VHH binders against Abasic site processing protein HMCES (HMCES). Designs and how they scored, part 240

Target 1, 269 residues: Abasic site processing protein HMCES (HMCES), of Homo sapiens (Human) (q96fz2)
Amino acid sequence: CGRTSCHLPRDVLTRACAYQDRRGQQRLPEWRDPDKYCPSYNKSPQSNSPVLLSRLHFEKDADSSERIIAPMRWGLVPSWFKESDPSKLQFNTTNCRSDTVMEKRSFKVPLGKGRRCVVLADGFYEWQRCQGTNQRQPYFIYFPQIKTEKSGSIGAADSPENWEKVWDNWRLLTMAGIFDCWEPPEGGDVLYSYTIITVDSCKGLSDIHHRMPAILDGEEAVSKWLDFGEVSTQEALKLIHPTENITFHAVSSVVNNSRNNTPECLAPV
Short names: E, the ipSAE of ESMFold2; O, the ipSAE of OpenDDE; V2, 0.75 times the mean of E and O plus 0.25 times the DockQ between their complexes.

## First folded at step 21 (VHH)

Design xb17 (from ub49 with S30G; framework vhh_8pnl_2; at its last look DockQ between E and O 0.88; V2 from the best seeds 0.80)
Fold by OpenDDE, look of step 21:
Structure xb17 (fold): chain B 269 residues (1-269), chain A 117 residues (1-117)
Amino acid sequence: as target 1 above (269 residues)
Amino acid sequence: QGQLVESGGGLVQPGGSLRLSCADAGIDFGHYDMAWYRQAPGKERELVARINYGGTTNYADSVKGRFTISRDNAKSTLYLQMNSLKPEDTAMYYCAAGLEYDSFEYWGQGTRVTVSA
C-alpha cells in the first residue's frame, strides 16, 4: 500500500470512528494533535494520516479499550534512529511484511511495547498492470459499503447531496499498523510515525496486486488490535491475515500524481 | 509481476559503458525504494545497487566505483550508469521497487547486458 484516501472532515471522521469501550459505553475517540490532520483523496507515504490507538499509551492507568485518534507520519521512524533525517533510513518503512515483522528490529521493538494502531482510510489505491500496454490501471479498494436504498454504487451518487450522504455513512477502512515514537537528535517534538502491516493479497485482489494491507474487519478485530493492555502481541498477530471482505473499482490516472487531491481520484471510471 | 520496464542493455566490450533505465508508466515511484539486481547464468540473483526514496545509495562491492544508481522521480525512472564494464558483469539486470521493509514488490522483466570482447 503506497497510496490511500482519507478526506473526510474531522467531525465526520470522528463520528465514523465511534466505538464501544470495554464497558459497552458508546464513545468517540479523543483527538491528539487535530491540527495535523490534513484531509486528502491522495495520501502518500511521509504524509500524516489519522490512526487509532489505545488511550493507555498516553495516560497511565487509562482504560486500554479507550481510543485516541491522532495524525501520525506514514513511514515508521524507529525510536532508536539517530540520524536527523528519517529519509536516511536504510529500508522503507511504509509497509511492514507480516511474515517478517518479528524479525525486524524496527517493528518488533515498538510492537513489543504494544504500539499497535489502526490506520484509517477511505480506502487505498493499487495499480494493475495492463496486459499488452505499458499502462497501469489504478483501483480504489475499500470496504463494501451498505447500499442505502437510494445510493447506488459510489459512482451513482449523481447529486452532491447523495455524495455527501455516502460519505457521512462511509465505513472506513481499518488497517493494522505499528507506530513508534522518535525523538529527533537535534531536539524538537516527538515524532509519531506508523507502518502498515501488509499480507499476501486475497483472491479477489490478487489480479490487481499480490500484496495488500492487513485489514482489521470489524469492531472486535479493531478493539483487540488496539488493546495492548489486555491482548498480547501473539494474540494480536493472529488478526493479521488477508480478507476477502473488500471491494474495488477502477479510477482515473489522476491519482497517479500524489499532488492531485480531488474527488476524481477515487471516482469510478 | 513485471510492472517495471528495463531498457538500455546490450553487447559491449570490456571497459565500455552502458546506461540502463527502468521506467514505470504512470506511477509515481517517488516514495519507493528502488534497486537494480542482476542474475548471471547459473548464478543467483544479486543486488547490484539500491537507492532509497531519499536518494541514499548502496552498492555491491563488486560494482562500487564503477556503477551509479540514480533516479528521476519526475519521470518515474531509475537509472544505472555502468562504467568500466567487465565480463563478470554479464547478466540479466532487473529493476525493483518497493515500499515494504527489506523487500521489493515490483520487478521488471529484465534487460540483458553482455560484456564480451
Scores: ipSAE 0.836, ipTM 0.917, lowest interface PAE 0.5, mean pLDDT 92
Fold by ESMFold2, look of step 21:
Structure xb17 (fold): chain B 269 residues (1-269), chain A 117 residues (1-117)
Amino acid sequence: as target 1 above (269 residues)
Amino acid sequence: QGQLVESGGGLVQPGGSLRLSCADAGIDFGHYDMAWYRQAPGKERELVARINYGGTTNYADSVKGRFTISRDNAKSTLYLQMNSLKPEDTAMYYCAAGLEYDSFEYWGQGTRVTVSA
């Protein structure tokens, strides 16, 4: 997983993240650093994207079922990293494999501190190799969306009002992540950064690519992954598996160039 | 198996040089880590050199000082300059690219390098 869409205005994104705490109270996540949110149809590694994490990471004795939403850098920078420039990391931290996560110090250490997060996106892109050529077909991959009377689909949007209805009710993709906090050696603000956990792709995606992000399907999975106060690392890792509850459509090669930030990136072709 | 396309292999005399290239027409690998691996007959595939997205390089001891890995992100192309070639460098050479920590998701089909008199 190396390209996502996360384009919703902040208030729309926040409402899509409504949840219930452990007492059953309806809540919205509280933002940190909202001005660092950079919406785009075409997010790449090293950019900032919003993640959910437990309030307990920030407040002593907080209810660990309460959620914070914050932009973080894609590409985990370990807390022990000693160089001044994250591009000096020897290995890529955009994704971490679920099957070796407990063998890699870059991920084992923050995971042992309960530094679990949920990475938010409209969906993600993958490129399928076309038979008999080196050309690739990009796809936009996302949760199945429930259609209601009056709501449109991405391909059926024929007016600005219908487009707004599609995205006002969009179910955000929720991917399992690990984050860490790094203090630059030359000073400056603490850097929050994340990696997306990956698994073997489900059967439905295997013709596109052999890897997929670990998707947390539903509020129970999201709550357990976030709640490091009540859910151990060992139990949380049981949530990490492929899912077949995913859909996709082909998109234009416009998305190939990461500078292109337009609705055409995810529009069906 | 390969999504990447290698070129530049061939037959060369000991002490000679070759430059390998690797490209992909679809995916822009500018954020990817990339590497060259090689496999001689009857041997395990082994790392030759790797380069991260920021340009930091690492080499196998057996090629250090003789081989140079480089990348041109504008052309989405990876290179391996091989100098002072020895018969033990004879192998199939593979290009790899990835975003997973210490792993590669994309591989080429390989280009053959033969070093003999």
Scores: ipSAE 0.718, ipTM 0.863, lowest interface PAE 0.9, mean pLDDT 90
ESMFold2 (binder alone), look of step 21: mean pLDDT 81; pTM 0.825

Design xb18 (from ub49 with D28E; framework vhh_8pnl_2; at its last look DockQ between E and O 0.84; V2 from the best seeds 0.79)
Fold by OpenDDE, look of step 21:
Structure xb18 (fold): chain B 269 residues (1-269), chain A 117 residues (1-117)
Amino acid sequence: as target 1 above (269 residues)
Amino acid sequence: QGQLVESGGGLVQPGGSLRLSCADAGIEFSHYDMAWYRQAPGKERELVARINYGGTTNYADSVKGRFTISRDNAKSTLYLQMNSLKPEDTAMYYCAAGLEYDSFEYWGQGTRVTVSA
């Protein structure tokens, strides 16, 4: 996964992240650093995206089932990194392979500390090689959305009003991530950054791309992944697998340029 | 299936030079780590050179000082300048790109380099 969409307004995004804590109480995640949230139809590595994480990471003795939402840098910078420039990392940390997550210090260490997060997105993009051409066809991949009688497919939102309704009830894609905290050697603010765990693609996506993000499908999966106070690393890792519960449609080449941030990025072609 | 297209391979005499190119067919790969691999007949594929998204380079010892990996993100093109070529450099050269830690997701079909007198 090298491109996502996360364009919902902050309030809509927050509502979309409503959850029940372990007591069954309905809650909204509290924001940390809300000003760093930058909505975009075209999120690329090194940009900030919102993630969910347990409140216990910030507050001692907090209920670990409570959730915080925070924009973090996409591309994990490990806490032990001593260079001043994260771009000097030897290996790309945009994604972490699930099969080697425990073999890599950059991921194993923060994971061992319970630094699990859920990366939020409208969906992610992937490019399919076109046979016979040197061109790549981009696809937008996301959770199936509940078809309201009135709201046809994302493509059928013929009116601005219908479009808004679609996004107001949009089920966000929830991807498993690992985050870390890095203190720059030269001082400054602590950098929170994340990697997306990747797995082999499900059968439905296999023709598009052979890898996909580990998607946490459902509230239980999300809760277990986040709750590092009650759920061990070993148990959490059981949640990491391909899912067939996705849909996708072809989009225009507008998304190819990371500078393009318009609805056309995810619009069906 | 390789999404990257290599070019620039060919026959060259020992001591000669070649410049390989790897182009992406229309997507920005500015965030990708890139690499050149090569595979000689009967040998395993080996890393030749790597360049991360930030421009940090790494070379195999066998090519250090002779080969230079570079990238043009604006053109979505990766290069391998090969100087002082040796017969031992004869191989199929592959371009690779990836966003995963210590892994490459995309591979070219390769371009053949033959160094022979």
Scores: ipSAE 0.818, ipTM 0.910, lowest interface PAE 0.6, mean pLDDT 92
Fold by ESMFold2, look of step 21:
Structure xb18 (fold): chain B 269 residues (1-269), chain A 117 residues (1-117)
Amino acid sequence: as target 1 above (269 residues)
Amino acid sequence: QGQLVESGGGLVQPGGSLRLSCADAGIEFSHYDMAWYRQAPGKERELVARINYGGTTNYADSVKGRFTISRDNAKSTLYLQMNSLKPEDTAMYYCAAGLEYDSFEYWGQGTRVTVSA
């Protein structure tokens, strides 16, 4: 997973993240650093995207079922990193494989601190190699959405009224992530950064690509992944597996260039 | 599986030079770690050189000073300049790209390099 869409205005995104705490109270996540949220149809590694994490990471004795939403850098920078420039990391931390996550110090250490997050997106992009050509067919991949009598209405988001019909009730893709906190040696704010855990693709996606993000399907999975106060690392890792509850459609090659930030990036073709 | 496309292999005399290229039309290399691997007949595949998305390089001891890995993100192309070639460099050469930590999920089919008098 190396490209996502996360384009919703902050207030729409926040409402899509409504949840219940362990006492059953309906809540919205509380923002941290909302000014760092940069919505785009075409998010790349090293950019910021919003994630959910437990309030317990920020407040001693907080209810670990309460959620914070914060923009974090895509590409985990380990707390032990000594250089001033994250691009000098020897290995890419955009994704980490589930099958070796406990063998890698970069991921084992933050996991031991309970640094689990849920990475939010409208969906992600992946490229399928077309038989007989050097070209690839990009796809936009996302949760199945609530169906009405009108199906396949993503392309109708070309006006405020049509946008509202599609996106106000969009079910956000919820991916399992690990984060860490890095203090730059030359000073400045602590950098929060994340990696997305990957798994072998489900059968439904195997013709597109052999890897997929670990998707947390439903509020129970999201709650358990976030709640490091009550759910151990070993129990949380049982949530990490492929899912078939996923859908996709072909999109134009406009998305190939990461500088393109338009609705055309995810429009069906 | 997704296939990167290598080119530039061939037959060359010892002491000669070749430049390998690797391209892909859909994957924007600028965020990827990239590498060249090689596999001689009957041997296991081995890392030749790698370059991270920020441009930092690493080389196998057997090729240091003779091979240079480079990338052109504007052209979405990876290169391997091979100088002072030896018969031991004879192998299939594979391009690899990845976003997973210490792993590569995209591979090419390879280009053959033969170093022989």
Scores: ipSAE 0.723, ipTM 0.868, lowest interface PAE 1.0, mean pLDDT 90
ESMFold2 (binder alone), look of step 21: mean pLDDT 81; pTM 0.827

Design xb19 (from ub49 with Y32F; framework vhh_8pnl_2; at its last look DockQ between E and O 0.80; V2 from the best seeds 0.79)
Fold by OpenDDE, look of step 21:
Structure xb19 (fold): chain B 269 residues (1-269), chain A 117 residues (1-117)
Amino acid sequence: as target 1 above (269 residues)
Amino acid sequence: QGQLVESGGGLVQPGGSLRLSCADAGIDFSHFDMAWYRQAPGKERELVARINYGGTTNYADSVKGRFTISRDNAKSTLYLQMNSLKPEDTAMYYCAAGLEYDSFEYWGQGTRVTVSA
């Protein structure tokens, strides 16, 4: 995964992240650093995206089932990194392979500390190789959405009103991530950054791309992944597998340029 | 399985130079780590040079000082300048790109480099 969409307004995003804590209480995640949230139809690595994480990471004795939402840098910067420039990391940390997550210090260490997060997105993009052409076809990949009788396919929202309704009830893609906290050697603010765990693609996606983010499908999976106080690393890792519960549609080449941030990026062609 | 397209390979005499290019028409690789690999007949594929998204480079010992990997993010193009070529450099050269830690997801079909007198 190298490109996502996360364009919902902050309030809509927050509501979309409504959850029940372990007591069954309906909650909204509390924001940390809301000003760092930058909605975009075209999120690239090194940009900030919102993630969910347990409140226990910030507050001692907090209920670990409570969730915080925070924008973090996409591309994990390990806490032990001593260079002043994260771009000097030897290996790309945009994604972490599930099969080697425990072999890599950059991921194993924060994971061992319970630094699990859920990366939020409208969906993610992948590019299919087209046989016979030098062009790749981009696809927007996301959870199946509940078709309201009136709202045809995401593409059928003929009216601005219908479009808004679609997004107001949009089920966000929830991807498994690992985050870390990095203190720059020269001082400054602590950098929170994340990597997306990747797996082999499901059968339905395999023709588009052979890898996909580890998607946490459902509240139970999300809760277990986040709740590092009650759920061990070993148990959490059982949640990491490909899922068939995705849909996708072809989009325009507008998304190819990471500078393009318009609804056209995810619109069906 | 990538649409990375390598070019610039060919026949060259020992001591000669070649410049390889790798480009993808559809994907912005500006955030990707990229690399050149090569595979000689009967040998395993080996890393020749790597460049991360920030421009940090790493070279195999066998090509250090002779080869230079560079990238143009605006053109989504990767280059390998090969100087002082040796017969041992004869191989199929592959371009690779990736966002996964210590892995490349995209691969070219390769361009053949032959160094022969």
Scores: ipSAE 0.838, ipTM 0.918, lowest interface PAE 0.5, mean pLDDT 92
Fold by ESMFold2, look of step 21:
Structure xb19 (fold): chain B 269 residues (1-269), chain A 117 residues (1-117)
Amino acid sequence: as target 1 above (269 residues)
Amino acid sequence: QGQLVESGGGLVQPGGSLRLSCADAGIDFSHFDMAWYRQAPGKERELVARINYGGTTNYADSVKGRFTISRDNAKSTLYLQMNSLKPEDTAMYYCAAGLEYDSFEYWGQGTRVTVSA
């Protein structure tokens, strides 16, 4: 998983993240660093995207079921990294394989600190190998959406106001992530950064690509992944598996160039 | 094919040079780590050279100083310059690319390199 769409305006995104705390109270996540949110139809590694994490990471004695939303850099920079430039990391940290996560210091150390996050997107892109041509077919992959008058089909929107209706009730994709906090050696702000955990693809996606992000399907899974105060690493890792509750459609090659940031990136073809 | 495609292999005399290339027509690999692997007859596949998305390189001891890995992100192409070739460099050479930690999700079918007099 190396390309996502996360294009909603901040207020729409925040409302899509409404949740219930452990007492059943309806809440919205509280933002940190909202100015770093950079919405785009075409997010790539090293860019910032919003993630959810427990309030307990920021406030002593906070309710660990309460959520913070914050933009973080895609591509985890370990807290122990000593160089001044994250591009000097020997290994890519865009994704973390679930089957070896506890063997890699870059991920085991922050997991031991409870640094679990939920990575938010409209959906993600993946490129299918096409037989008979020397080209790949990109797909936009996302949760099945509840069909309403506002949601319609992505391809059915013929105007700006109808487009807004499609996204008003969009169910955001929720992916399991690990984050860490790095202090640049010359000082400056602490860098928050994340990796997306990956698994073998489900049968429904296996014709597109053999890997997929670990998707947290539903509020129970999201809550348990986030709540490092109540859910151990061992229990949390049981949430990490493929899901068949996913849908997709083919898109044009416009998305191939990561500089293209238009609705065309995710439009059905 | 819509997968990594190697080229530039062939037959060369000991002491000679070859330049391998690897490209993909669809995916923009500028954010990927990339590598060359090789497998000689009767041997296990081994890492030859690796280059991260920022240009930092790592080489197997057996090729250090003789081989150079490089990338051109504008062309989405990976290269391996192979100098001072020895008969033990004879192998099938594979291109790889990935975003997973210490792993590669994309592979080519390989290009054959033969070093003999």
Scores: ipSAE 0.732, ipTM 0.872, lowest interface PAE 0.9, mean pLDDT 90
ESMFold2 (binder alone), look of step 21: mean pLDDT 81; pTM 0.822

Design xb21 (from ub49 with S103T; framework vhh_8pnl_2; at its last look DockQ between E and O 0.87; V2 from the best seeds 0.77)
Fold by OpenDDE, look of step 21:
Structure xb21 (fold): chain B 269 residues (1-269), chain A 117 residues (1-117)
Amino acid sequence: as target 1 above (269 residues)
Amino acid sequence: QGQLVESGGGLVQPGGSLRLSCADAGIDFSHYDMAWYRQAPGKERELVARINYGGTTNYADSVKGRFTISRDNAKSTLYLQMNSLKPEDTAMYYCAAGLEYDTFEYWGQGTRVTVSA
């Protein structure tokens, strides 16, 4: 996964992240650094995207089932990194392979500290290799959305009003991530950054791409992944697997350029 | 069939130079780590050079000082300048790109380099 969409307004995004805590109380995640949230139809590595994480990471004795939402840098910078420039990392940390997560210090260490997060997106993009052409066909991949009688497929939102309705009730894609906290050697603010865990693609997506993000499907999976106070690393890792509960449609090549940030990026072609 | 397309290979005399290119026709690789691999007949594929998204380079010892890997993010093109070529450099050269830690997801079909007198 090298491209996502996360364009919802902050308030809509927050509502979409409504959850029940361990006590069954309905809650909204509290924002940390909301000003760093930059909505975009075309989120690329090194940009900031919102993630969910347990409140326990910030507050001692907090209920670990409570959630915080925070924009973090996409591309994990490990806490032990001593260079001043994250771009000097030897290996790309945009994605972490699930099969080797425990073999890589960059991921194992923060994971061991319970630094699990849920990366939020409207969906992610992937490019299909086309046989015989030098062109790649991009696809937007996302959770199936509840078809309201009036709101056809994302493509059927013929009116701005319908479009808004679709997004107001959009089920966000929830991807398993690992985050870390990095203190720049020269001082400054602590950098929070994340990697997306990847797995082999499900059968439905396999023709598009052989890898996919580990998607946490449902509140239970999301809760367990986040709740590092009650759920061990070993148990959490059981949640990491391909899912067939996705849908996708072809999109235009507009998304190919990471600088393009328009609704056309995720519009069906 | 890899969408990465390598070019620039050919026959060259020992001591000669070649410049390989790898281009993608569609996606922005500015965030990708990229690399050149090569495979000689009867040998395993080996890393020749790597360049991360930030421009940090790494070379195999066998090519250090002779080869230079570079990238043009605007053109989504990877280059390998090969100088002082040796017969031992004869191989199929592959371009690779990836976002996963220590892995490459995309591979070209390769371009053949032959160094012979």
Scores: ipSAE 0.788, ipTM 0.896, lowest interface PAE 0.6, mean pLDDT 92
Fold by ESMFold2, look of step 21:
Structure xb21 (fold): chain B 269 residues (1-269), chain A 117 residues (1-117)
Amino acid sequence: as target 1 above (269 residues)
Amino acid sequence: QGQLVESGGGLVQPGGSLRLSCADAGIDFSHYDMAWYRQAPGKERELVARINYGGTTNYADSVKGRFTISRDNAKSTLYLQMNSLKPEDTAMYYCAAGLEYDTFEYWGQGTRVTVSA
């Protein structure tokens, strides 16, 4: 997984993240660093994207079931990293394979600190290799969406009225991530950064690509992954598996260039 | 069918040089880590050189000082400059790219390099 869409305005995104805490109370996540949120139809590694994490990471004695939403850098920078420039990391940390997560210090250490997060997106992109050529067909991949009377098609969201019909009730893709906190040796703000856990693709996606993000399907899975106060690492890792509850459609090659940030990136073709 | 396309292989005399290239027609690899691997007949595939998205490189001991990995993100192309070639460098050379820690999701079909008198 190396490309996502996360284009919702902050207030729409926040409302889509409504949740229930352990006491059954309906809540919205509280933002940290909201000015670092950079919505785009075409997010790539090293950019910032919003993630959910437990309030307990920020406030001693907080209820671990309460959620914070914060933009973090895609591409985990381990807390022990000693160089001044994250681009000097020897290995790529954009994704973390589920089958080796406990073998890699970059992921094992923050995971042992309960640094689990839920990475938010409208959906993600993947490129299928067409038979007989080296050309590729990009797809936009997302949760099945509940249709309502005012729900329009993704392709019809090119005006303010039509955009509202599609996106106001969009079910965000919720991917399992690990984050870490890095203090630059030359000073400055602590850098929060994440990796997306990957698994073998489900049967429905296997013709597109052999890997997929680990998707947390439903509030129980999301709550357990986030709640490091009540859910151990070993129990949380049971949540990491492929899902068939996913849909997709072909999109144009506009998305190929990561600088293209338009609704055309995810429009059906 | 391979996903990445290598080129630049061939026959060269010991002490000579070759430059390998690798590209993809669709995916923008500017955010990916990339690598060259090689496989000699009867041997396991081995890492030759690796370059991360920021340009940081790592080399196998057997090629240090002789080979240079580089990338051109504007052209989405990976290179391997091979100097002072030895018969032991004879192998199929494969391009790889990935976003997963120390593994690669995309591979080429390979280009052959033969170093003989």
Scores: ipSAE 0.678, ipTM 0.846, lowest interface PAE 1.1, mean pLDDT 90
ESMFold2 (binder alone), look of step 21: mean pLDDT 81; pTM 0.825

